# Designs tried in a protein design chat: VH-VL binders against q5gan3. Part 8

Target 1, 136 residues: q5gan3
Amino acid sequence: MDIKMQIGSRNFYTLSIDYPRVNYPKGFRGYCNGLMSYMRGKMQNSDCPKIHYVIHAPWKAIQKFCKYSDSFCENYNEYCTLTQDSLPITVCSLSHQQPPTSCYYNSTLTNQKLYLLCSRKYEADPIGIAGLYSGI

## First folded at step 3 (VH-VL; framework fv_romlusevimab)

Design b29
Fold by ESMFold2-Fast, scan of step 3:
Structure b29 (fold): chain C 136 residues (1-136), chain A 124 residues (1-124), chain B 108 residues (1-108)
Amino acid sequence: as target 1 above (136 residues)
Amino acid sequence: QVQLVQSGSELKKPGASVKVSCKASGYTFTSYAMNWVRQAPGQGLEWMGWINTNTGNPTYAQGFTGRFVFSLDTSVSTASLQISSLKAEDTAVYYCARSDYLTEWGYRYGMDVWGQGTTVTVSS
Amino acid sequence: SYVLTQPPSVSVAPGKTARITCGGNNIGSKSVHWYQQKPGQAPVLVIYDDSDRPSGIPERFSGSNSGNTATLTISGVEAGDEADYYCQVWDSSSDHYVFGGGTKLTVL
């Protein structure tokens, strides 16, 4: 495998934070179809990601969660923390694709806690989302 | 050249222990996870688990807890699999294989570099 | 407990197209990887992330993944393609890699 993608805090801010939530023209057939089309163009990547999360909150509010990372997410090899607050999130889920390029996404708005990846243990910046909290 | 080189074949009696080593070269050892995969004679590939090469924390698949231990010696870029209290059903080829950690997209890509395999035979 | 199902064997004539399937519940939501294993050798990654080829893998190897079925397609099959083929996914629910049972490809 010669292809590896790593996104730092600047890319996380650009690709996974959208506040206030923008509207895409009706021609895009929903929020996620517009966003994912935009992201594929910017990344020089024709692949269709299976899932993508977008947080609709100010960057400063999100940064606060990485002031102290109480956990290490082994699978990601990164520090991580569970947000103590529920956040407004759009979940973009790939519904189908027509090779080679066309991707179609379902857009789901939700408000829940998530596992945030942080660049280091203390006084860090958010760099990704490990997943959504499905428990209490 | 990126490669994984495993230790030689082993013939052991039931109840003995064995240690299979896997030496990495040509890349930064701690930047990739190390997986262990077993293949019994005439059977398919069976994932045993992985070890985080940066933290040393192992994760075992169900069925590989207790007698199986994954360990590292980062000073020589080597991962090891130890099997204690060997049983006949442990007879297999054992492979080490590297993989990337999960991406920011939540994908764990495939295993792109494999060791040549170590045959462990358990017989009386 | 996530299970991937492959046919035990597939036969194809030289120069024709072979299709090897990998069935799994909602497998289209996962990234599928494919390995080729020849007798006495370690597996070789031939397709990753559903459809991407590692450097050195011929263009006649391709992959697709949607719904409940992923497919490895080998066009213009050559005698040297005779091997066992395994599909694989990472199951986020269990934090485990899962392999299919393998398919033996026979070229006449």
Scores: ipSAE 0.560, ipTM 0.839, lowest interface PAE 1.7, mean pLDDT 87

Design b3
Fold by ESMFold2-Fast, scan of step 3:
Order: sequence, then C-alpha cells, then structure tokens
Structure b3 (fold): chain C 136 residues (1-136), chain A 124 residues (1-124), chain B 108 residues (1-108)
Amino acid sequence: as target 1 above (136 residues)
Amino acid sequence: QVQLVQSGSELKKPGASVKVSCKASGYTFTSYAMNWVRQAPGQGLEWMGWINTNTGNPTYAQGFTGRFVFSLDTSVSTASLQISSLKAEDTAVYYCARSSYLTEWGYYYGMDVWGQGTTVTVSS
Amino acid sequence: SYVLTQPPSVSVAPGKTARITCGGNNIGSKSVHWYQQKPGQAPVLVIYDDSDRPSGIPERFSGSNSGNTATLTISGVEAGDEADYYCQVWDSSSDHYVFGGGTKLTVL
C-alpha cells in the first residue's frame, strides 16, 4: 500500500505540477493539447479525459497543504484538504473529439482554491486533485 | 466470480420496518462503493444513495433521508438497507450495485455489478 | 436536481439501427453510462464512460456524448435487444448519480 502511495505522489508531481509554467508547446496548437497528448500515453486508456488540472506552484508549497490533511473525500476514498490560498491552475477541458484517437482541448488559466488529495491523515503527500472550490 | 447476492422478498404492513441485505463476493469489498437503487412497479430506476465501504459513511439522495439507513458489515462483505415506518409508496424492487470510486482523473465507470433485486411489498 | 431526458419509447425493425438519446445540460462534460434492463431482471451495464463496452457486450452497441446530447446506438438490432434502456451520469455539483427516465426499445 505504502509503495502505491509513493508512486501516486510521484505521478501527481510529474503529471499535474508545472512550475514555472512552461511556454506554449510548438506543434500542438496550445498548452493543453500538448500536455494531454503526453498524459494519454501515461494513463493507459484510449479515452479522451474530459478534464485535467495542472498547478503552477512550487512542489514544496503544495506538499505543505497535506501536512494538515484531516478531511476525507468520500467519493475519491482518499484523505483531502481544501487549499488555504488560491493557486494558479490550468484547466484542460475537452472541446471535441475526432475518433478514434484525436482529442482537442481548451486551455484556461485561472486562480482557484482546490481540493487536494492526500496519501494519509496528517503529515501526508499530495497524490491528486479532486476538483476546484466554487465558493458557496 | 464477482457477484452481489441480495436477501429474499418481503411482504410488510404499513408502519413496519424491513432490512434488505447485499452480500458481495469475488472482489475486495472496500475497493468499491455500494449503491442502492429503487424501482417502483412500472417505473424507472431511482438512485437512493451510496455508502463508502472503506469508511462506512453513507450519502443519501434527496428524498431518502430519515427513514432509510445504509450500513455495512465489512467482516462478511455485506451492505444493508433498512427502511423504517414503511409506507405503500415504498413498494418497489430494491437493488444494490457496486461502482468504482472517482479517480483523480475524474472517471466513474458506472455500476458494473448488480444484485438480483429484492422485492418489498407494503400492503395492509 | 440535474435532469436527464430520454424518449419514452423507440421502435426499430430487426437488422436496422436504433438510436436512443439522453438529453442533459452540458452532458458532454460528464461521463455517461448506459444500462439495459429486461423484464424481471437486474440492469446490465452496456456502455460506460460515454463509449466503452464492458467485457461480453457485443460490438453492435456503441455510444457517443457531445454538447447537450448523449446517444446509445445499437446496430443490426436483434429481437433479444428489446428492453428498457437507461442513461446515467454522476453530477459532481450535488455528489449524486442521476438516471434518465428510461426508453423502451421495441423490435418489431
């Protein structure tokens, strides 16, 4: 189980943290089209994911949020925490598909609080993003 | 073989209570959520809620609070639905069905395994 | 309170293609699952995550989901496909699964 949690944290760092935000990838016609092409290779599914989040903040700052992970996100079956501050996030949203393999994404840069998934209760590592905090 | 087996049919009078059980086998019980779905005679499927099988915490759909209670016995891989103060409107087939927890990628894979259903008839 | 709208019934001749629609506000942003239910039986998952087939489901079953409409398509319809079909999504704003009202497919 501990080995799976360590792998989860490494995958989250690799696939969902990008700081400082890299420049628009040449040839892909947008940040998210380039990123999601890479992600589909890693996820072992042929599907076009409908949404993906990327945080543009230092890993050390993100790690600190899971230090106080005392909530549980029932629908994910994981510990979680709402970030104290809004973070710069790119939201990759599926626009349209050209089956069987082409996926086209809109790229939106925003500043939001988010629900961060954590590997355990307290003193944990971040392992994913449950979603964005909408406010009320 | 992955399966869900439910308890047998029940005939009850108004005001009584009933407990429907759902026994899982062939998979790790706590790795999947357990859903409850109701179907009144001649009507469609209605989601009642789900229970996290790892934590034991239930989530009820609007309209299924109070008289309806979801519970678990993880030692025997069994989920249960209790309905108190039965009304004629509770007459239905009750299904349990498993679903995966949502991943950090935002996927749900539907309810892939269903119990055979338990008919609850409430009549005087 | 998210609502999925299905036609109450669809009729199709054997060997033809049936299309069952599921309407919902911005449903293309959600994962749609489809269930087949024959009389006296529990539902069977026939499509999950918009277009994927579970093991054992014939290739005749396919799905799509875009904008405000998801569609279950059954090609080369057989008499044994006669059943009620339900679409379903997870509504993240309410943390609830939502079923459509169901469509009775009649093979004439």
Scores: ipSAE 0.513, ipTM 0.829, lowest interface PAE 2.1, mean pLDDT 86

Design b30
Fold by ESMFold2-Fast, scan of step 3:
Structure b30 (fold): chain C 136 residues (1-136), chain A 124 residues (1-124), chain B 108 residues (1-108)
Amino acid sequence: as target 1 above (136 residues)
Amino acid sequence: QVQLVQSGSELKKPGASVKVSCKASGYTFTSYAMNWVRQAPGQGLEWMGWINTNTGNPTYAQGFTGRFVFSLDTSVSTASLQISSLKAEDTAVYYCARSDYLTEWGYYSGMDVWGQGTTVTVSS
Amino acid sequence: SYVLTQPPSVSVAPGKTARITCGGNNIGSKSVHWYQQKPGQAPVLVIYDDSDRPSGIPERFSGSNSGNTATLTISGVEAGDEADYYCQVWDSSSDHYVFGGGTKLTVL
């Protein structure tokens, strides 16, 4: 069966929040290769996502952004909000893949405002990142 | 069984209106977006737009604003396409197709379930 | 106004490998989906997100996407694979789906 996973708040906390930022074991070439390997191992038979965002901030600070979400993101069918402050974020970008199993990522650390997805099904908690703020 | 069933073929004169319906079954209607795709005779697939089945808000591709209206009747899990002031150039097969909303991964899973198509002929 | 370019036709002998290309500016940064359409029938999704196969699609179908070219590869081609094939992407800059022009695969 074809399954695309919607990430609930527990998965978002586990897979997209890393505070304070950890250092992955030797043997991985960079932060994202370690993180994405961990995520694929935790989610059996996962694809190589082209992009993944990790926020380096306390969970309670991130939850507060969603408590006052006033916007709705039609494309995601979820409530959403723009963070008022820039947050430390790692952007994991897929560089190349070697089927059937290997994904290789570039790691970029940046400080950006972002759009959080705030599902009302999960008590208005964050469940994902829709994207980074473009500056307009 | 997940399926989309469309209304029957239509033969219309220029200036008339037509309404094509698309009835969903076998899944939660509001959990998937509904797309409309046009295919003129001998031509390729052309995306017309989509409607959010939870909010009822439509999004139209450029070229399909004005005469084209997407609507829903969620009580019967049906999406509809209405074309007003029909022109000969509207002669085509019209498909409805479901897709997942964008995921937290930023992926759109493609259109995995399609209606059988409704032929609309505008002539004479 | 993002555009996808496909060859209008590809011919292949049974049992050989067919390759159908989909050209687009920086298409490797986008997720590519592929559809098969047989005469008089609705399209069928055969590949999604560059390389994933829906349930029921034979392993002979595979996809790749890098740089400016995405490719649908059909190995061990069978007569039943004869169809039109369309690539498609979501263009986030316009919030629109875009289809390629289609490629007619002929199995001789």
Scores: ipSAE 0.339, ipTM 0.753, lowest interface PAE 3.3, mean pLDDT 85

Design b31
Fold by ESMFold2-Fast, scan of step 3:
Structure b31 (fold): chain C 136 residues (1-136), chain A 124 residues (1-124), chain B 108 residues (1-108)
Amino acid sequence: as target 1 above (136 residues)
Amino acid sequence: QVQLVQSGSELKKPGASVKVSCKASGYTFTSYAMNWVRQAPGQGLEWMGWINTNTGNPTYAQGFTGRFVFSLDTSVSTASLQISSLKAEDTAVYYCARSDYLTEWGYYYYMDVWGQGTTVTVSS
Amino acid sequence: SYVLTQPPSVSVAPGKTARITCGGNNIGSKSVHWYQQKPGQAPVLVIYDDSDRPSGIPERFSGSNSGNTATLTISGVEAGDEADYYCQVWDSSSDHYVFGGGTKLTVL
């Protein structure tokens, strides 16, 4: 069996917030290839995550959304809230993997609302991103 | 040791009800979701739904609404499946299987620990 | 609803390599998991997240996932590998599990 690493607000800040958006060296093809390489090192994980979200906004602006979590995201077993504002987000999606450890990502920059995972119902900190608001 | 132990086989007549239990041990019960999977004789695996063990909220797959009820008794780390108004088509092996909750790192939902299965036979 | 397609059966001689496929639209964008089920027994997870092996699963088992096809590969096949194999993904659009129809692996 695998033991999953718990991710809290500290990890969320480190791995999912990038503001102002960083540039990566010329050896990386696109933003996500540089970011995901860095994150795999931080996570002690040699696997290629299929999807990852990065918010390009100040931590304080994001933290305020978890002041009150009006929802519970059953799939994540965490409180969650839909951001009232659209946020600049990069979506890193795995395009292909070369065994054993090479991962290649598509980078998509978008601006939309998202579901934040919050550490508790009231006066909480953001701990993750459940997904992007699909809209209508 | 992490394990799921299910109740014994059941032989029922059409119209009866049955309750299959699944007792978890060796881990924090509320930290993992519990899934129910059905396998009719000679057929493949069919996911019936899951229950959040922390909130008690069930989610049913299409086709398993109405007669099927997922429930919990967290004081004894047990999940249960109740089937009402049994039909011959309900004859199957019913499995409980745990899965970790989703993470923000992707869609890596899988079932790592399974119960041994409970055979439910519905015949006249 | 999302659908996974597996061949009903695959036959292989002892010591050879068996390959069991799992077809799905853009399945390479999903994480694929594989279960082994022997007669009268519960399924056992043999591969998760496309290619990772749980503790206790022999190195002979490996997986890959690209484009529209995921593959479970069993090298040096032994008689004890004879079983039904199921692929599985999580469909994020509907928030449900999807199983393939299963493949019966016959040795010789």
Scores: ipSAE 0.498, ipTM 0.812, lowest interface PAE 2.1, mean pLDDT 86

Design b34
Fold by ESMFold2-Fast, scan of step 3:
Structure b34 (fold): chain C 136 residues (1-136), chain A 125 residues (1-125), chain B 108 residues (1-108)
Amino acid sequence: as target 1 above (136 residues)
Amino acid sequence: QVQLVQSGSELKKPGASVKVSCKASGYTFTSYAMNWVRQAPGQGLEWMGWINTNTGNPTYAQGFTGRFVFSLDTSVSTASLQISSLKAEDTAVYYCARSDYLTEWGSYYYGMDVWGQGTTVTVSS
Amino acid sequence: SYVLTQPPSVSVAPGKTARITCGGNNIGSKSVHWYQQKPGQAPVLVIYDDSDRPSGIPERFSGSNSGNTATLTISGVEAGDEADYYCQVWDSSSDHYVFGGGTKLTVL
């Protein structure tokens, strides 16, 4: 069935926060190949997502951004906020795939502001990342 | 059964207004965005914009600002398209189509999986 | 504004394989959806997220997407596959859906 997966704050913490940044097993080429393999297994998902973001900051620092979540990101149908600070982020970009099991990713480390999705208006928890701020 | 049912065809004079309705059934109306797509005679599909069914906030494609208004009545699971000051070039079939909201990962895009049957709007003197 | 380019028409003999292309700058980084529209009918989603089939769509329909070209492949083409086919992506830079111009598939 074509049902979209929804991520709550616990899933976001588990799948998109990694602090301090760890190195994944040598059997994988690069950080994202190890992470995305783990993520697909945990979600019981055979798909190869084209992009995934990982924040390298303490959970408490990330939680503070959703305390004043008074904006709404219409395209995600979720409350959201732009982080006031740039955060260290790994961008996992799909390079190629060999169905059904193999996804290969490029790992890019950057330091940018991002759009956080928040569980509700004000005093909320982060539940995902809508994207990176490019400055327009 | 999941379906979108649109109002019947309309024949209008230039300068008039028209309202096309799209009634949803078989699913939670506010869990999916509603898109409007136009198809002029013999032409391709043209995305006009969408409305968030939870907030009621519309987003219009660049060519559809001004005379076009997206609205909804969640109590009857209905989305509506109103076109004011009709022109001959507005002659087209207008479709409503649902789509899922974007995911927090940005990589799961579900296309428009359920479409209305279309409403023909003809503008002629 | 992001642009998707499709050939206006493709002809194929019954039982053969039809390939309909959708060209776009770095389209391999986007998710491509394909719609079938038969005369007088609303479009039907036949492929979503590059290569996945909705329930009820025959296995003869498949999709791929890499680099600057996405492709809809229809194997063992039947007369009933004659239709217009449209590719579509979400353009995150404009927050808009973008359709290709459509390809008329003729089964001769």
Scores: ipSAE 0.532, ipTM 0.827, lowest interface PAE 2.0, mean pLDDT 86

Design b35
Fold by ESMFold2-Fast, scan of step 3:
Structure b35 (fold): chain C 136 residues (1-136), chain A 123 residues (1-123), chain B 108 residues (1-108)
Amino acid sequence: as target 1 above (136 residues)
Amino acid sequence: QVQLVQSGSELKKPGASVKVSCKASGYTFTSYAMNWVRQAPGQGLEWMGWINTNTGNPTYAQGFTGRFVFSLDTSVSTASLQISSLKAEDTAVYYCARDYLTEWGYYYGMDVWGQGTTVTVSS
Amino acid sequence: SYVLTQPPSVSVAPGKTARITCGGNNIGSKSVHWYQQKPGQAPVLVIYDDSDRPSGIPERFSGSNSGNTATLTISGVEAGDEADYYCQVWDSSSDHYVFGGGTKLTVL
């Protein structure tokens, strides 16, 4: 779990939205290893988060989901919404670490609905992802 | 000198177990992942999986779950592969190999290999 | 699962150039590593990240990787280059290393 990270709309845009999907240097073992290394450096954070989500869709398409944020996610103390449509996402899950600071991530490309965190009710900005819609 | 030294050849009967060891020297053992690779007689290299030398967490390739166990003894910088319920198809040379760490902190490619341990399973 | 395809054998005369191919779907987007294995010996890394040489590997060894084919090129081939050669990539979809089937290089 990412317990240290503070998420705002500016950070969310920078770290969790990647459209069109960028190719990281081939020396990285796949998309998530490149992205997570970059993300840790940009946030001045040496931690290896256990999980991170990246949405591959235009920012405007993502912003519209927070126009009417009518639910409250108690665990995050933020308003939230389930995306109307499934979105293409990469799930970066930590598989293991090797010192001094190498982190190894599995990259899973999927198409799912998301629980999106919104900065407020009505005309809000996306500020994070609470999780994936698991389907019941 | 950076080196991986493996235990000697083993001749086992079907159903027995074997433990192959790989002792590292000349570098910080917990800073590099350790891979296991096998090569059956006259066949190519087959990646079995790897173990995180800092945490002890193993990752197994398809086909190497169950009977195969990767383990560590960090006090003596040694990684081990145990194969239980040996079958004739397990006859192979087993190699340990560390991941190559580039100056950018990427692990890819295996730059140091053990000499190999021949495991022969026959009656 | 990701598959790498190599020719089973390549023959070359001393002093000539040998080319060993490694085929894979969109392999040009992956980092390819090459290993040399002589009879009775452990593999030796000869090329990493498509075209880089580890310390101690002569300049006669070079690599390239684009599209669906990676190539190991050995110029001025010597008798001592006779060996099996394996290509390898990291398959991020499965979080696994994948080896090619190997190519036996014979120097006549």
Scores: ipSAE 0.000, ipTM 0.549, lowest interface PAE 14.3, mean pLDDT 82

Design b4
Fold by ESMFold2-Fast, scan of step 3:
Structure b4 (fold): chain C 136 residues (1-136), chain A 124 residues (1-124), chain B 108 residues (1-108)
Amino acid sequence: as target 1 above (136 residues)
Amino acid sequence: QVQLVQSGSELKKPGASVKVSCKASGYTFTSYAMNWVRQAPGQGLEWMGWINTNTGNPTYAQGFTGRFVFSLDTSVSTASLQISSLKAEDTAVYYCARSGYLTEWGYYYGMDVWGQGTTVTVSS
Amino acid sequence: SYVLTQPPSVSVAPGKTARITCGGNNIGSKSVHWYQQKPGQAPVLVIYDDSDRPSGIPERFSGSNSGNTATLTISGVEAGDEADYYCQVWDSSSDHYVFGGGTKLTVL
């Protein structure tokens, strides 16, 4: 299969899918502080992303949305699709940072439709989240 | 060796048309979006829009629809800006600048490589 | 449309620290990029993603972004730092880049 699809899908699964939702141990204030700390370690990246999305649904349910992804998200230079169902999502928003090593996040649990980035037009795998549907 | 080289200065009369070119070298042309930025004499930077170099689809900022056309020739890694029906207020330096696409993790890279600028002067 | 506000000018003595602000509603939720432009030259990216430096940019350039204000800080200012400085963000609601009005830094 397409190497771009395999790499992007693997990263998306690791960094943006958490089902069932995990409880982080004592020492973390809220879900996102634990998750984002773990994610930065895995990516070997010291940056503090402003926003990160995590979907709390089975991978097979999410994969089905990219089976036919005939829209193109120009800003991302990737195919994309709007999920037909609302999904449980945690939004991790950067609250403050103390450079170089510390990022602090607010956690917000919500249930929304979202725009998935897909690796190709047909028979694609999800590789990221372009954004949340605002209800407009 | 990553470089954007623009065409030379133009002096035009009102109502004429002008085409400014921007030739990229030293990188994969389709991996970066190409932006157009205008700077009128003594004024600040004004974003005109960008073109997706992989799809060829342009996005124009408010005030730059109609007379302004972004185009590509991917075979020679060149982006072009055409301005039709030139007006005196189009007098400016026009820059091309590359930027990365928004990543699948949701961050947008700044404009890290700029052309040297093309001065377009419109006078009677 | 989204608006970025910069002071039109900032003056600083050589060797001191200059601070150039960029105001925007909830700008702390956006990634801020900073450009330096010297007379007759194209802009140069000096800070990206709030606080990162491109290769070749001196360590005395740093950035921060929180709440409604982003700041470009230049420590140990040199005469060669005299330039116009522009902040910039991507506005996702309009799918547009937005530049601030620019700040002229004078070293006197």
Scores: ipSAE 0.512, ipTM 0.830, lowest interface PAE 2.0, mean pLDDT 86

Design b5
Fold by ESMFold2-Fast, scan of step 3:
Structure b5 (fold): chain C 136 residues (1-136), chain A 124 residues (1-124), chain B 108 residues (1-108)
Amino acid sequence: as target 1 above (136 residues)
Amino acid sequence: QVQLVQSGSELKKPGASVKVSCKASGYTFTSYAMNWVRQAPGQGLEWMGWINTNTGNPTYAQGFTGRFVFSLDTSVSTASLQISSLKAEDTAVYYCARSPYLTEWGYYYGMDVWGQGTTVTVSS
Amino acid sequence: SYVLTQPPSVSVAPGKTARITCGGNNIGSKSVHWYQQKPGQAPVLVIYDDSDRPSGIPERFSGSNSGNTATLTISGVEAGDEADYYCQVWDSSSDHYVFGGGTKLTVL
């Protein structure tokens, strides 16, 4: 069984950080359709993920949260931390798929606290997003 | 080859305790979570919870707190389920099954390898 | 808690197509897995992540998931496909796996 579980996790910086938030041409039909199309193309054999989060904040501001990574997220088997403040985030939610392998996303801009996955306990680097505070 | 082998069937009286073991082989034990699933006679599959094989930290589904304990012995790649104060309602086949951990990019939470099951019978 | 609804039974003639549904609120936003269980045996994963097949599972088995319904489709049904079928999701709000009630597939 070949499970492609770690697709993109090593590319957190390039796939989940977008600051300042980019504008996509009208032909893409929204932010997430443009972003997800780019991401799938870059990762080649990627399928349509159900949900994807994008943070609109400077990398240095995000890195500071993993400096105090003192929690462990059992489901991900990784260290993690809850951000101290709400961050501007775009939530990309899969709305429908049509063959051949076309993905269509809804884009929702929100301000949320989130759980960051961190490379180790304390003085760590951010490696992904586990989910939003009080939700997925 | 990847496999999970469980201990043999048990016949117990109400109030007794039972320990079901699940021995893993053919893969890195700590790289997969271990789930416990129960199936009462003629009934469907019921998820009891899981244990993180790297940290040893268990998570129990509602209804399986208190009398049920998940544990590990990583030196022999074995997970165990202990049920104390057995009741007739605990009569079931108990399965262990592995699943991968979550990633931020997707959820491939399929239980791809299962133990053969351990029948626990609690008589009045 | 999150609930998955399956019909208790489905009957199909040999060589025809069987469709087993799994209903859940906004289940299309979740990854659905399907298990086959024959009498006296442990469950076998036949579909994971909505539509992917594990190695060794014949291409007759396929899956889909959208809106409030996921479907397991078995084409060219054989007598050996007679079994109980269970759908399953991870409910991230509770951090728990949830199984459907199961569907008995009868080939007659």
Scores: ipSAE 0.549, ipTM 0.824, lowest interface PAE 1.7, mean pLDDT 85

Design b6
Fold by ESMFold2-Fast, scan of step 3:
Structure b6 (fold): chain C 136 residues (1-136), chain A 124 residues (1-124), chain B 108 residues (1-108)
Amino acid sequence: as target 1 above (136 residues)
Amino acid sequence: QVQLVQSGSELKKPGASVKVSCKASGYTFTSYAMNWVRQAPGQGLEWMGWINTNTGNPTYAQGFTGRFVFSLDTSVSTASLQISSLKAEDTAVYYCARSDFLTEWGYYYGMDVWGQGTTVTVSS
Amino acid sequence: SYVLTQPPSVSVAPGKTARITCGGNNIGSKSVHWYQQKPGQAPVLVIYDDSDRPSGIPERFSGSNSGNTATLTISGVEAGDEADYYCQVWDSSSDHYVFGGGTKLTVL
């Protein structure tokens, strides 16, 4: 929507932020089957992603975490930060698939900290999720 | 054409060191991770680790710390593997292979371009 | 450490379909890649992300992944398909790539 957003941040907002959490109509078994169907339509994506994270929090709250994005997540080749607050998150994990077009997901609602990918060092925009903090 | 070209075969004595190079061409060197994979004679593929071509930071698999060092020379788009204090058990073909960095969507990509391999033989 | 299990060998007659399995705990939750290696040559990626083919790989190569088993399927097998085949995943818990032990496909 906002043309001042970087493409990565805009995609993250559209595909990984859902606040307040949407209820999908009858015909879907759980939240993730509805969401992932929507995403595949939007992105013309024929593949079944194995995992997808959705944050149920206001965009402005999420943007603040990348203000101090001074860590680097080597495997993503992106700056990142651990959220200081636990956030409500749905984890969509691929259960099974019927090639070429059918994907079936488990929905797990959790509340925990996550590693947020940021567009640059300091004063950055959120662009994705590197993973959930396991509490180790 | 996208290519990875490795240095030639090496014959070394136990206790020596060897440096294998892997020169990339046809793509932006720092946009892909570089992996090292070992294959002992008659054995399968064994992942040794990878190096972030943008930061220079290496990650080693279990069993490949200490004597093994991954490095870069970004000015010539080259990654290198150095093995010190060579043992007979290091005899293998060593491959470099590129892979995409993980994406924000959690996609994990395979190794789509491989070097031709460098044979390192360690014998007395 | 995460372990991938492949049969050491599979035999198939020309023109028939070969099926090579890759077993792993909850492997269906991971993206599986498949490599073909001919004697004296570097591996070639033939399937990525369970079922996608790189440019230049024939349509007779396909893949699937569900539960505890991933499968590489080669239909209409040709003599030139004789090779070692390796499955591979990224294990996010250890932050490592893991290879299967490899399967030698013999076309008889």
Scores: ipSAE 0.426, ipTM 0.799, lowest interface PAE 3.0, mean pLDDT 86

